# Ledger of designs, part 29: VH-VL binders against ABC transporter G family member 3 (ABCG3)

Target 1, 243 residues: ABC transporter G family member 3 (ABCG3), of Arabidopsis thaliana (Mouse-ear cress) (q9zuu9r114to356)
Amino acid sequence: IAWKDLTVTMKGKRKYSDKVVKSSNGYAFPGTMTVIMGPAKSGKSTLLRALAGRLPPSAKMYGEVFVNGSKSHMPYGSYGFVERETQLIGSLTVREFLYYSALLQLPGFLFQKRSVVEDAIQAMSLSDYANKLIGGHCYMKGLRSGERRRVSIARELVMRPHILFIDEPLYHLDSVSALLMMVTLKKLASMGCTLVFTIYQSSTEVFGLFDRICLLSNGNTLFFGETLACLQHFSNAGFPCPI
Short names: E, the ipSAE of ESMFold2; O, the ipSAE of OpenDDE; V2, 0.75 times the mean of E and O plus 0.25 times the DockQ between their complexes.

## First folded at step 16 (VH-VL; framework fv_tiragolumab)

Design t85 (from t55 with heavy chain Y54W, light chain W56Y; at its last look DockQ between E and O 0.82; V2 from the best seeds 0.00; counts 0 for: pae E 7.7 > 2)
Fold by ESMFold2, look of step 16:
Structure t85 (fold): chain C 243 residues (1-243), chain A 126 residues (1-126), chain B 113 residues (1-113)
Amino acid sequence: as target 1 above (243 residues)
Amino acid sequence: EVQLQQSGPGLVKPSQTLSLTCAISGDSVSSNSAAWNWIRQSPSRGLEWLGRTWYRSKWYNDYAVSVKGRITINPDTSKNQFSLQLNSVTPEDTAVFYCARETYDFWSGYSYFDYWGQGTLVTVSS
Amino acid sequence: DIVMTQSPDSLAVSLGERATINCKSSQSVLYSSYNKNYLAWYQQKPGQPPNLLIYYASTKESGVPDRFSGSGSGTDFTLTISSLQAEDVAVYYCQQYYSSPLTFGPGTKVEIK
């Protein structure tokens, strides 16, 4: 995926006068992790949604998005999008929830539905939780937030997307859970999934796992490039790289 | 290089149980990247898939509807083998039986058969 | 079940000439999300097990001579041997792996004329 001169405006008091994303350029290589990083209200979630074709009706996009070198709309089932908050069914086990998702989403009578579920469980490090209830319903014990987040991502993996867009995968995670999530996502990328996700801030340990970084501030792209180039860019300017 | 070596009797009487074994070298029966299949070949049915076993956190089996209820495929991790049992055989079960490795990848799932055993002719007659 | 058919049942081709084998499926084996046809071709020489030639309809397995090629999409597929050699005398099978149960074509016998 690549984008060129991407501008997104939101409905304001003067219609679409506010630019949320201002002439952003970037790309994500297959099988890599590309992170969109920035403070709150920097436009990172808006950029993510623009790339995925998920902008709300109140937003307008200008510029170009290329998929595999062409101005192509992504077909149904070729990409996944993981919202910041997702609805899980607490009365089901993790395996059951993913299996029913596979039954409803995958076409035809594909025998691989059971294997797809087990692979999603493996990919998201959910093996120890596979037979546990998701929970979170009244008086029911359930999974912790990190495990629930991994289940949400695993559900999208059932569609076996080439590109996975994740809005804040580290949302509400402690530092240990956040590191586990990022290691898990890095491994997922190495298996051939192209990941594009947003992140508010990262520790130095998590930062080292990113392949490419898009830094946003107030809709402006401050930097786009490889992680090591990001460190060198800010060092050359006499300031440490923001984290 | 993956190699499959079959063994078992070639003559079985009607109503008895056919048993065959496939020994694996160059791969593991519990491999995450493979499923282990039995396929038979006869002039009347051609090549006919019978079933498979595979390991993904636990053991799974899938059997063709035509033989479901009569077939059992069992892995043996300690010997790196898998076996076929077909109960209540009839002369129509006479065929060359093959074991085969089915490839698996995360994005496409189960696929095609890249390695085959040598084949075992099993004749069902009295 | 997806029924696979092949034509012709048998063909005789002069050494060095082109041999063409057709395969049809009763349902599409194209997974549109990946734009991949889940179809394989096998060669079976007398007294031997089948050997994989082609997967995804057109991708050659390693070690397969360049004279073998596959084409087609959806429900109609073709295996082509561009210059038939003596060692290519065999029965050729197509197989779908789009859905369970896995099913094979009835085979096409190729002989030297």
Scores: ipSAE 0.053, ipTM 0.598, lowest interface PAE 7.7, mean pLDDT 77
Fold by OpenDDE, look of step 16:
Structure t85 (fold): chain C 243 residues (1-243), chain A 126 residues (1-126), chain B 113 residues (1-113)
Amino acid sequence: as target 1 above (243 residues)
Amino acid sequence: EVQLQQSGPGLVKPSQTLSLTCAISGDSVSSNSAAWNWIRQSPSRGLEWLGRTWYRSKWYNDYAVSVKGRITINPDTSKNQFSLQLNSVTPEDTAVFYCARETYDFWSGYSYFDYWGQGTLVTVSS
Amino acid sequence: DIVMTQSPDSLAVSLGERATINCKSSQSVLYSSYNKNYLAWYQQKPGQPPNLLIYYASTKESGVPDRFSGSGSGTDFTLTISSLQAEDVAVYYCQQYYSSPLTFGPGTKVEIK
């Protein structure tokens, strides 16, 4: 996936400007992790949505998004998108939830939905939780935030997308859970899935797992490139890398 | 290299049970990258898929409707083999039976047959 | 069930000439999300099991000679032998793995003219 001179305008989103993303350029190679980093209101979620083709109708997008070198209309099922906040069914086990999701999302011709579900569970390191109730507001002994988030990702993974967009996978996760998440996603990427996700901030250890970084601030791309190059870029400028 | 070696009787009486075994070498019957299938071939029915067994955290089976209720495919992890049992056979079940590996990849799932057994002619006759 | 058909039933071709086998599925075996056709071609010689030649309609199995090629999409597929060799005498089968049950074509017998 690649984007060129991508600008997104949304009415009422910003106090002084309707431009949420300003002339952003970047790309993500297959089987790699590309992170969009920035503070709150930096435009990172908007950029992610723009790349996924999931902007709201009120938004206007300028520029171009390319998938495999062509202007993208990503067909259904070819990509996944995980929202920052996802509702799960607490009364179901992880396996049950994913299975029902598979039933609803996968075409009828895919007869091995059970296998897909198991693959998703394994891919997201949820094997130990497969038979556990998801839980929620009415279920006090449900999954923790990290597991819940991984279940949300697993739900999209059931479709076996080649590209997975994840909005804030580390949201409200402790350092250990965050690292586990990134290691899990890194493994997923190594299997050939292209990952693009947004993060507010990360530890140095997590940072090192990213292949490429897009730094956003107030809609502007401060940096795009390889993770190591980011450190050098800011170091050369006399500033620490804003991670 | 993956090899499949079939064994079992070539003659079965009507109403009896046909039993065949397929021994696997070079792969595991519980492989996460394979499903293990039985296919038969006859002049009248051509190549006919009968069913499969595979492992994904647990064992699964899938059978053709044409033989459903009469067929059982069981894995044996201890011997790294899988078997076919077909109950209540009739002369119409006469065919060359093949075991085959169905390859699996993460994205596309189970697919085509890349390795086959040598085949076993099973004749149903009184 | 997806029904597979093939044409012709038999084909006699001179050595070095092109052989063309057609396969048709009663339903599309194209998975649009991946843009892949779930179709395989097999070669079967007498007394032997089928041997995989092509998968995903056009991808050659390792070791398959260059003279073999697969084409087509949706419901119509073709196996082509650009230059028939003596060792190519066999029955060729198409097979869909788009949905269960897995189904095969009736086969096309290729002989030397």
Scores: ipSAE 0.580, ipTM 0.826, lowest interface PAE 0.9, mean pLDDT 92
ESMFold2 (binder alone), look of step 16: mean pLDDT 94; pTM 0.958

## First folded at step 17 (VH-VL; framework fv_tiragolumab)

Design t90 (from t40 with heavy chain A34Y T103Y S111T; at its last look DockQ between E and O 0.67; V2 from the best seeds 0.00; counts 0 for: pae E 5.2 > 2, grease 19.7 > 18.9)
Fold by OpenDDE, look of step 17:
Structure t90 (fold): chain C 243 residues (1-243), chain A 126 residues (1-126), chain B 113 residues (1-113)
Amino acid sequence: as target 1 above (243 residues)
Amino acid sequence: EVQLQQSGPGLVKPSQTLSLTCAISGDSVSSNSYAWNWIRQSPSRGLEWLGRTYYRSKWYNDYAVSVKGRITINPDTSKNQFSLQLNSVTPEDTAVFYCAREYYDFWSGYTYFDYWGQGTLVTVSS
Amino acid sequence: DIVMTQSPDSLAVSLGERATINCKSSQSVLYSSYNKNYLAWYQQKPGQPPNLLIYWASTLESGVPDRFSGSGSGTDFTLTISSLQAEDVAVYYCQQYYSSPLTFGPGTKVEIK
């Protein structure tokens, strides 16, 4: 996926400027992890949605998004999108929840649907939780936030997306859960899935797992490139990397 | 190299149970990437899928409705094989039976029969 | 059940000539999300099991000669042998794996004219 001169405007969201994303350029190679990082209201979620073709109707997008060298016409199922807040069915086990999704969305035999569910469970490191009830908003009675988030991602994986967009995968996760999430996603990328996700901030350890980084501030792209190059970029300028 | 070797009697009397075995070499019957199938072929019914067994955290079986009440496909992990049992056979069950590996790939969604046994003619006759 | 049909039942083609086999499914076997047809072609020679030639309607199995090709989408599919060889004498079957139960076509016998 690649985007060129991407500008997103939204009316009524900002006092001084309707431009939420300003002339952003970037790309994500297949099987890699690209992170869009920035402070609150930096435009990172908007950029992610723009790339996924999921901007709200009130938004206008300028520029171009390319998938495999062509203008983006990603059909349903070709990509996944995981919202920051997702609704799960607490009364179901993880496996049941995913299986239900597979039954509704996938063609083929039960064999194929069972297979994809198990693979998704494994891919998201949910094997130990496969038979656990997801639970409600009371985390004491169900899965923890980290597992819940991974279940949300697994739901999208049932469709076998080539590109997976995730908004704030580390949202409300502790340091251990965050690291586990990133390691899990890194493994997913190594299997060929292209990952693009947003993060507010990360530890140095987590940061090192990213292949590329897009730093946003007030809609402006401060940096885009390889993660290692980011450190060098800011170092050369006499500034610490805004990780 | 993956090979499927079939064994079992070629003659079964009516109302008896047809039993065949498919021995797997070069792969595991409990692999998460495959399913193990039985298919039969006759002039009257052509190629007919009968069922499959596969392991996905636990063992599953899918059977064709046409034989569901009479068929059992069992894996044997100790011998790395799987078997077919078809109960209450009639002359209409006469066919060449094949075991086959069904390939599955998560990301591509590919599913197809890539390896077959040599086939076993089973004749149901008194 | 998805019913598979083939035409013709048999055909005789001269060596080096094109052979065309048609397959039709009673329901679409196209999965729109992936733009893939759950359709396979098999070759079966006497005394042998079916041998996979093509999957996803048009993808050649490894080791299959490039004179074999598959085309079509939805409900209508075609297997083409661009230049028939003596070793191509066999019965060819289409098969759908889109929905249960798995079903095969009745087969088309290809002979040398």
Scores: ipSAE 0.782, ipTM 0.889, lowest interface PAE 0.6, mean pLDDT 93
Fold by ESMFold2, look of step 17:
Structure t90 (fold): chain C 243 residues (1-243), chain A 126 residues (1-126), chain B 113 residues (1-113)
Amino acid sequence: as target 1 above (243 residues)
Amino acid sequence: EVQLQQSGPGLVKPSQTLSLTCAISGDSVSSNSYAWNWIRQSPSRGLEWLGRTYYRSKWYNDYAVSVKGRITINPDTSKNQFSLQLNSVTPEDTAVFYCAREYYDFWSGYTYFDYWGQGTLVTVSS
Amino acid sequence: DIVMTQSPDSLAVSLGERATINCKSSQSVLYSSYNKNYLAWYQQKPGQPPNLLIYWASTLESGVPDRFSGSGSGTDFTLTISSLQAEDVAVYYCQQYYSSPLTFGPGTKVEIK
């Protein structure tokens, strides 16, 4: 995937509204982790949604998005998109939830749905939780936030997407759960899935797992490049890396 | 070299149970990369897929609707083999039976049959 | 059930000439999200099990001579033998693995004229 001169504006503001994403350029190689970092209101989620073709009707995109060198739209099902907040069905076990999601999303692959579900469970390190009830907010029972987040990602994996977009995979996770999530995502990328996700901040341990970084501020891309080059870039400029 | 070796009786009386085994060498019946299938071939039906067994953290079976209720496929990890049992056979079940290995990939799913057993002619006759 | 049909039922081709076998499915076997056709071709000689020739509609299995090729997408597929050899006399089957139950074509017998 690549993008060039990507600009997103929000309709419904005054005619002279500021752009949310301003002339962003970047790319993600197959099987790598590319992170979009920045503070709140930096345009992280808007850029992520623009790349996935999931902008709201109030937004207008300019510029180009390429997949494998083609200016083609990604077919639905060839990519996954994980929202920051995801509704789960607490009365189901993890295995049941994923299986019913596969039934809805993968018509015509009846023999493969069980295997796809078990692969997703293993890929997201959910084996110990597979037969546990997800639990509901109202019942105050079930999985912790880290396991629930991994279930949300696993649900998108049942479509077996080549590209997975994740809005804030570390949202409301403690440092141990965040590290487990990133190790899990790195393993998933090594299996051939291309990951593009947003992140507010990272620890030193988590930062070392990223392959490429896109730093945003107020819609502007401050840096795009490999993780090591990011550290050297800001060190040479006399500023600490904004982690 | 992967080999599938079939064994079992070639004659079965109507209403009895047909039982065949397929021994695997050069691979494991519990491999995450494969599923293990039974397929039969007859003049009246041609090649007909009967079912599969496979391991993904636990054992699963998938059976063809045409034989569901009569068919059982069981793996045996200790002997590295898998078996076919077809109950209540009729002369219409007369066929050459094959076992076959089916490739699986995380991205592609279950696919095609890359290795086949030698075949066993089973005749259902009184 | 996806019904697979083949044409012709049999054909006779002179040694060294081109043989063409068609296969048609009653439903598309293309998974458009991956742009992959879930179709295989098998060769079966008398007294032997089927042997895999081609998978994903056009990919040759290792050890298969390059005179064999597969083409087509969706519902219409073709197996081509560019220069028929004596050892190519066999029955050829197409098979879909898109959905359950897995189904095979009725076969096309290839003979030397």
Scores: ipSAE 0.212, ipTM 0.663, lowest interface PAE 5.2, mean pLDDT 80
ESMFold2 (binder alone), look of step 17: mean pLDDT 92; pTM 0.945

Design t91 (from t40 with heavy chain K58E T103Y, light chain S100T; at its last look DockQ between E and O 0.68; V2 from the best seeds 0.00; counts 0 for: pae E 6.1 > 2)
Fold by OpenDDE, look of step 17:
Structure t91 (fold): chain C 243 residues (1-243), chain A 126 residues (1-126), chain B 113 residues (1-113)
Amino acid sequence: as target 1 above (243 residues)
Amino acid sequence: EVQLQQSGPGLVKPSQTLSLTCAISGDSVSSNSAAWNWIRQSPSRGLEWLGRTYYRSEWYNDYAVSVKGRITINPDTSKNQFSLQLNSVTPEDTAVFYCAREYYDFWSGYSYFDYWGQGTLVTVSS
Amino acid sequence: DIVMTQSPDSLAVSLGERATINCKSSQSVLYSSYNKNYLAWYQQKPGQPPNLLIYWASTLESGVPDRFSGSGSGTDFTLTISSLQAEDVAVYYCQQYYSTPLTFGPGTKVEIK
């Protein structure tokens, strides 16, 4: 996926400017992790949605998004999008939840649906939780936030997307859960899935797992490139990397 | 490389049970990326899929309606093999029987037969 | 059940000439979301099991000569041997894996003219 001169405007979002994303350029290679990083209201979620073709009707997008060299018309099932907050069915086990998702979304045999569910469970490191109830919002009665988030991602994997967009996968996760999430996603990328996701901030350890970084501030792209190049870029300028 | 080696009698009397075994090498009978199938071939019926067994957190079987009620496909994890039992055979069941691996890929979602046993002619005759 | 048919039943082609085999499914085996046809082609020689040639209607299996090609979509498919070789004498089968039961075509016997 690649984007060129991408500008997104939203009415009423900002006091002085309707531009939420300003002339952003970037790309994500197959099987890699590209992170869109920035502070609150930096435009990172908007950029992610723009790339996924999921901007709200109130938004206008300028520029171009390319998928495999063509202007993006991503067919259904070719990509997944995981919202920051997703609703899960607490009364179901992880496996049941994913199975129902497969039943509703996938054509074909139970054999294939069972297969894809198990693969999704394994891909998201949910094997130990496969038979556990998802539970409600109370962590005492169900899965922790990290597992819940991974379940949300697994749901999207049922469709076998080649590109997966994730809005803030580390949202409300502790440091351990965050690291586990990133390691899991890294493995997913290594299997050929292209990952693009947003992050507010990360530890140095998590940061090192990214292949590329798009650093946003107030809609402006401060940096785009390889992770190591980001550190060098700011170091050369006499500033610490704003991670 | 995956190899399938079939074994079992080539002659079965009517009303008796046909039994065949397929030994797997190079893969696991409980692989999440495979299903293990039996297919038969006869001049009258051509290639006919009979059923499969596969492991996805638990064991599952799918059988063709044409042989449903008479067929059992069982995995043996200890020996890394799977078997075919076909009960109450008639001369119409005479065929060359093949075991085959049905390969499954998560990202592509395809399932086709990439490895086959050598085949076993089973004749049903009194 | 998806019924598979093939034409012709038998085909005699001179060495070096093109052989064309047609396969038809009673229902579409195209999954539109992935734009993939759940169709495979097999070659079977006497005394041997079927050997996979093509999957996804047009993807050549590893090790298969490039003179073999598959085309088609939906319900109509074609296997083509661009230049028939002596070792290509066999029966060819199409197979759908779109739904259970898995079903095969009746086969097409390819011989040298």
Scores: ipSAE 0.556, ipTM 0.808, lowest interface PAE 0.9, mean pLDDT 92
Fold by ESMFold2, look of step 17:
Structure t91 (fold): chain C 243 residues (1-243), chain A 126 residues (1-126), chain B 113 residues (1-113)
Amino acid sequence: as target 1 above (243 residues)
Amino acid sequence: EVQLQQSGPGLVKPSQTLSLTCAISGDSVSSNSAAWNWIRQSPSRGLEWLGRTYYRSEWYNDYAVSVKGRITINPDTSKNQFSLQLNSVTPEDTAVFYCAREYYDFWSGYSYFDYWGQGTLVTVSS
Amino acid sequence: DIVMTQSPDSLAVSLGERATINCKSSQSVLYSSYNKNYLAWYQQKPGQPPNLLIYWASTLESGVPDRFSGSGSGTDFTLTISSLQAEDVAVYYCQQYYSTPLTFGPGTKVEIK
């Protein structure tokens, strides 16, 4: 996937044509993790949605998005998109939730649905939780936030997307859970899944796991490049690594 | 190189149970990249898929509707084998029976049969 | 159930000539999201099990001579032997793995004319 001169405008509260993303350029190679990093209201979620073709009707996109060198919309089921917050069904076990998601989304492959569910469980390190209730409704004790986040990603993985867009995978996670999430995502990328996700801030340990970084501020791309090049760029500018 | 070696009797009387075994070399019956199938071949029905067993965190079986209720496929991890049992056989069950490995890929799912056993002719006759 | 048919039932071809075998499925075996046809071709010689030639409709299994090729999409598929050799005398089967039950075509017998 690549983008060139990508500009997104959206209707504001009192303005009808606000620029949220301003002439962004970048790319993500197959099987890599590309991170869109920036503070709140930097335009990172909007850029992510623009790349995935998931912009709301109130937004207008300019510029070009290329998939495998061709300008085209990705067909249904060829990519996944994980929202920042996902409503899970707390009365189901992890395995049940993923199985019923597979039934709804995968045509004509009923027996493969059992296999895709078990592979998604394994890929997201959910094996010990597979038969546990998701919980979180009616005051039931359920999965912790890190496990719930991994379930939400596993649901999208059931579709076997080669490109997975994740809005804030570390949202509300503690430092240990965040590191484990990134290690898990790095392993998923190494299996051939192209990951593009947003983060607000990362620790030094998490930062080292990224393949490529798009640093965004106020809609502007401050840096795009490999992780090591980003460290050298910050060193020259006097910024410390995020912790 | 994966090899499948079949064994079992070639003659079974009607209403009895047909039992065959497939021994695996070069792979594991619990491999997460494979499923283990039984297929039969007769002049009246041609090649007919009967069912499979596979391991994905747990053991699963899928059976063809035509033999469901009569068929059991069991893995044996200690011997690296899997077996076929077909109950209440009739002369229409006479066929050459094959075991086969079905390739599995994370992205594409279960697929084609890349390795086959040598085949066992089983005749159902009084 | 997806019914597989093949045409012709038998085929006599002179050595070195092209042999063409057709396979038709009762419903599409193309998964458009992956752009993959869940279709395989097998060769079976007398007294032997079937042997995999082609998977994903057009991908040759390793060790299969490049005179074999597969084409087609959706419901209509073709196996082509560009220059028939004596060792290619066999029965050829197509097989869908799009959905269970997994089903095979009735076979096409290829002989030397």
Scores: ipSAE 0.120, ipTM 0.641, lowest interface PAE 6.1, mean pLDDT 80
ESMFold2 (binder alone), look of step 17: mean pLDDT 92; pTM 0.943

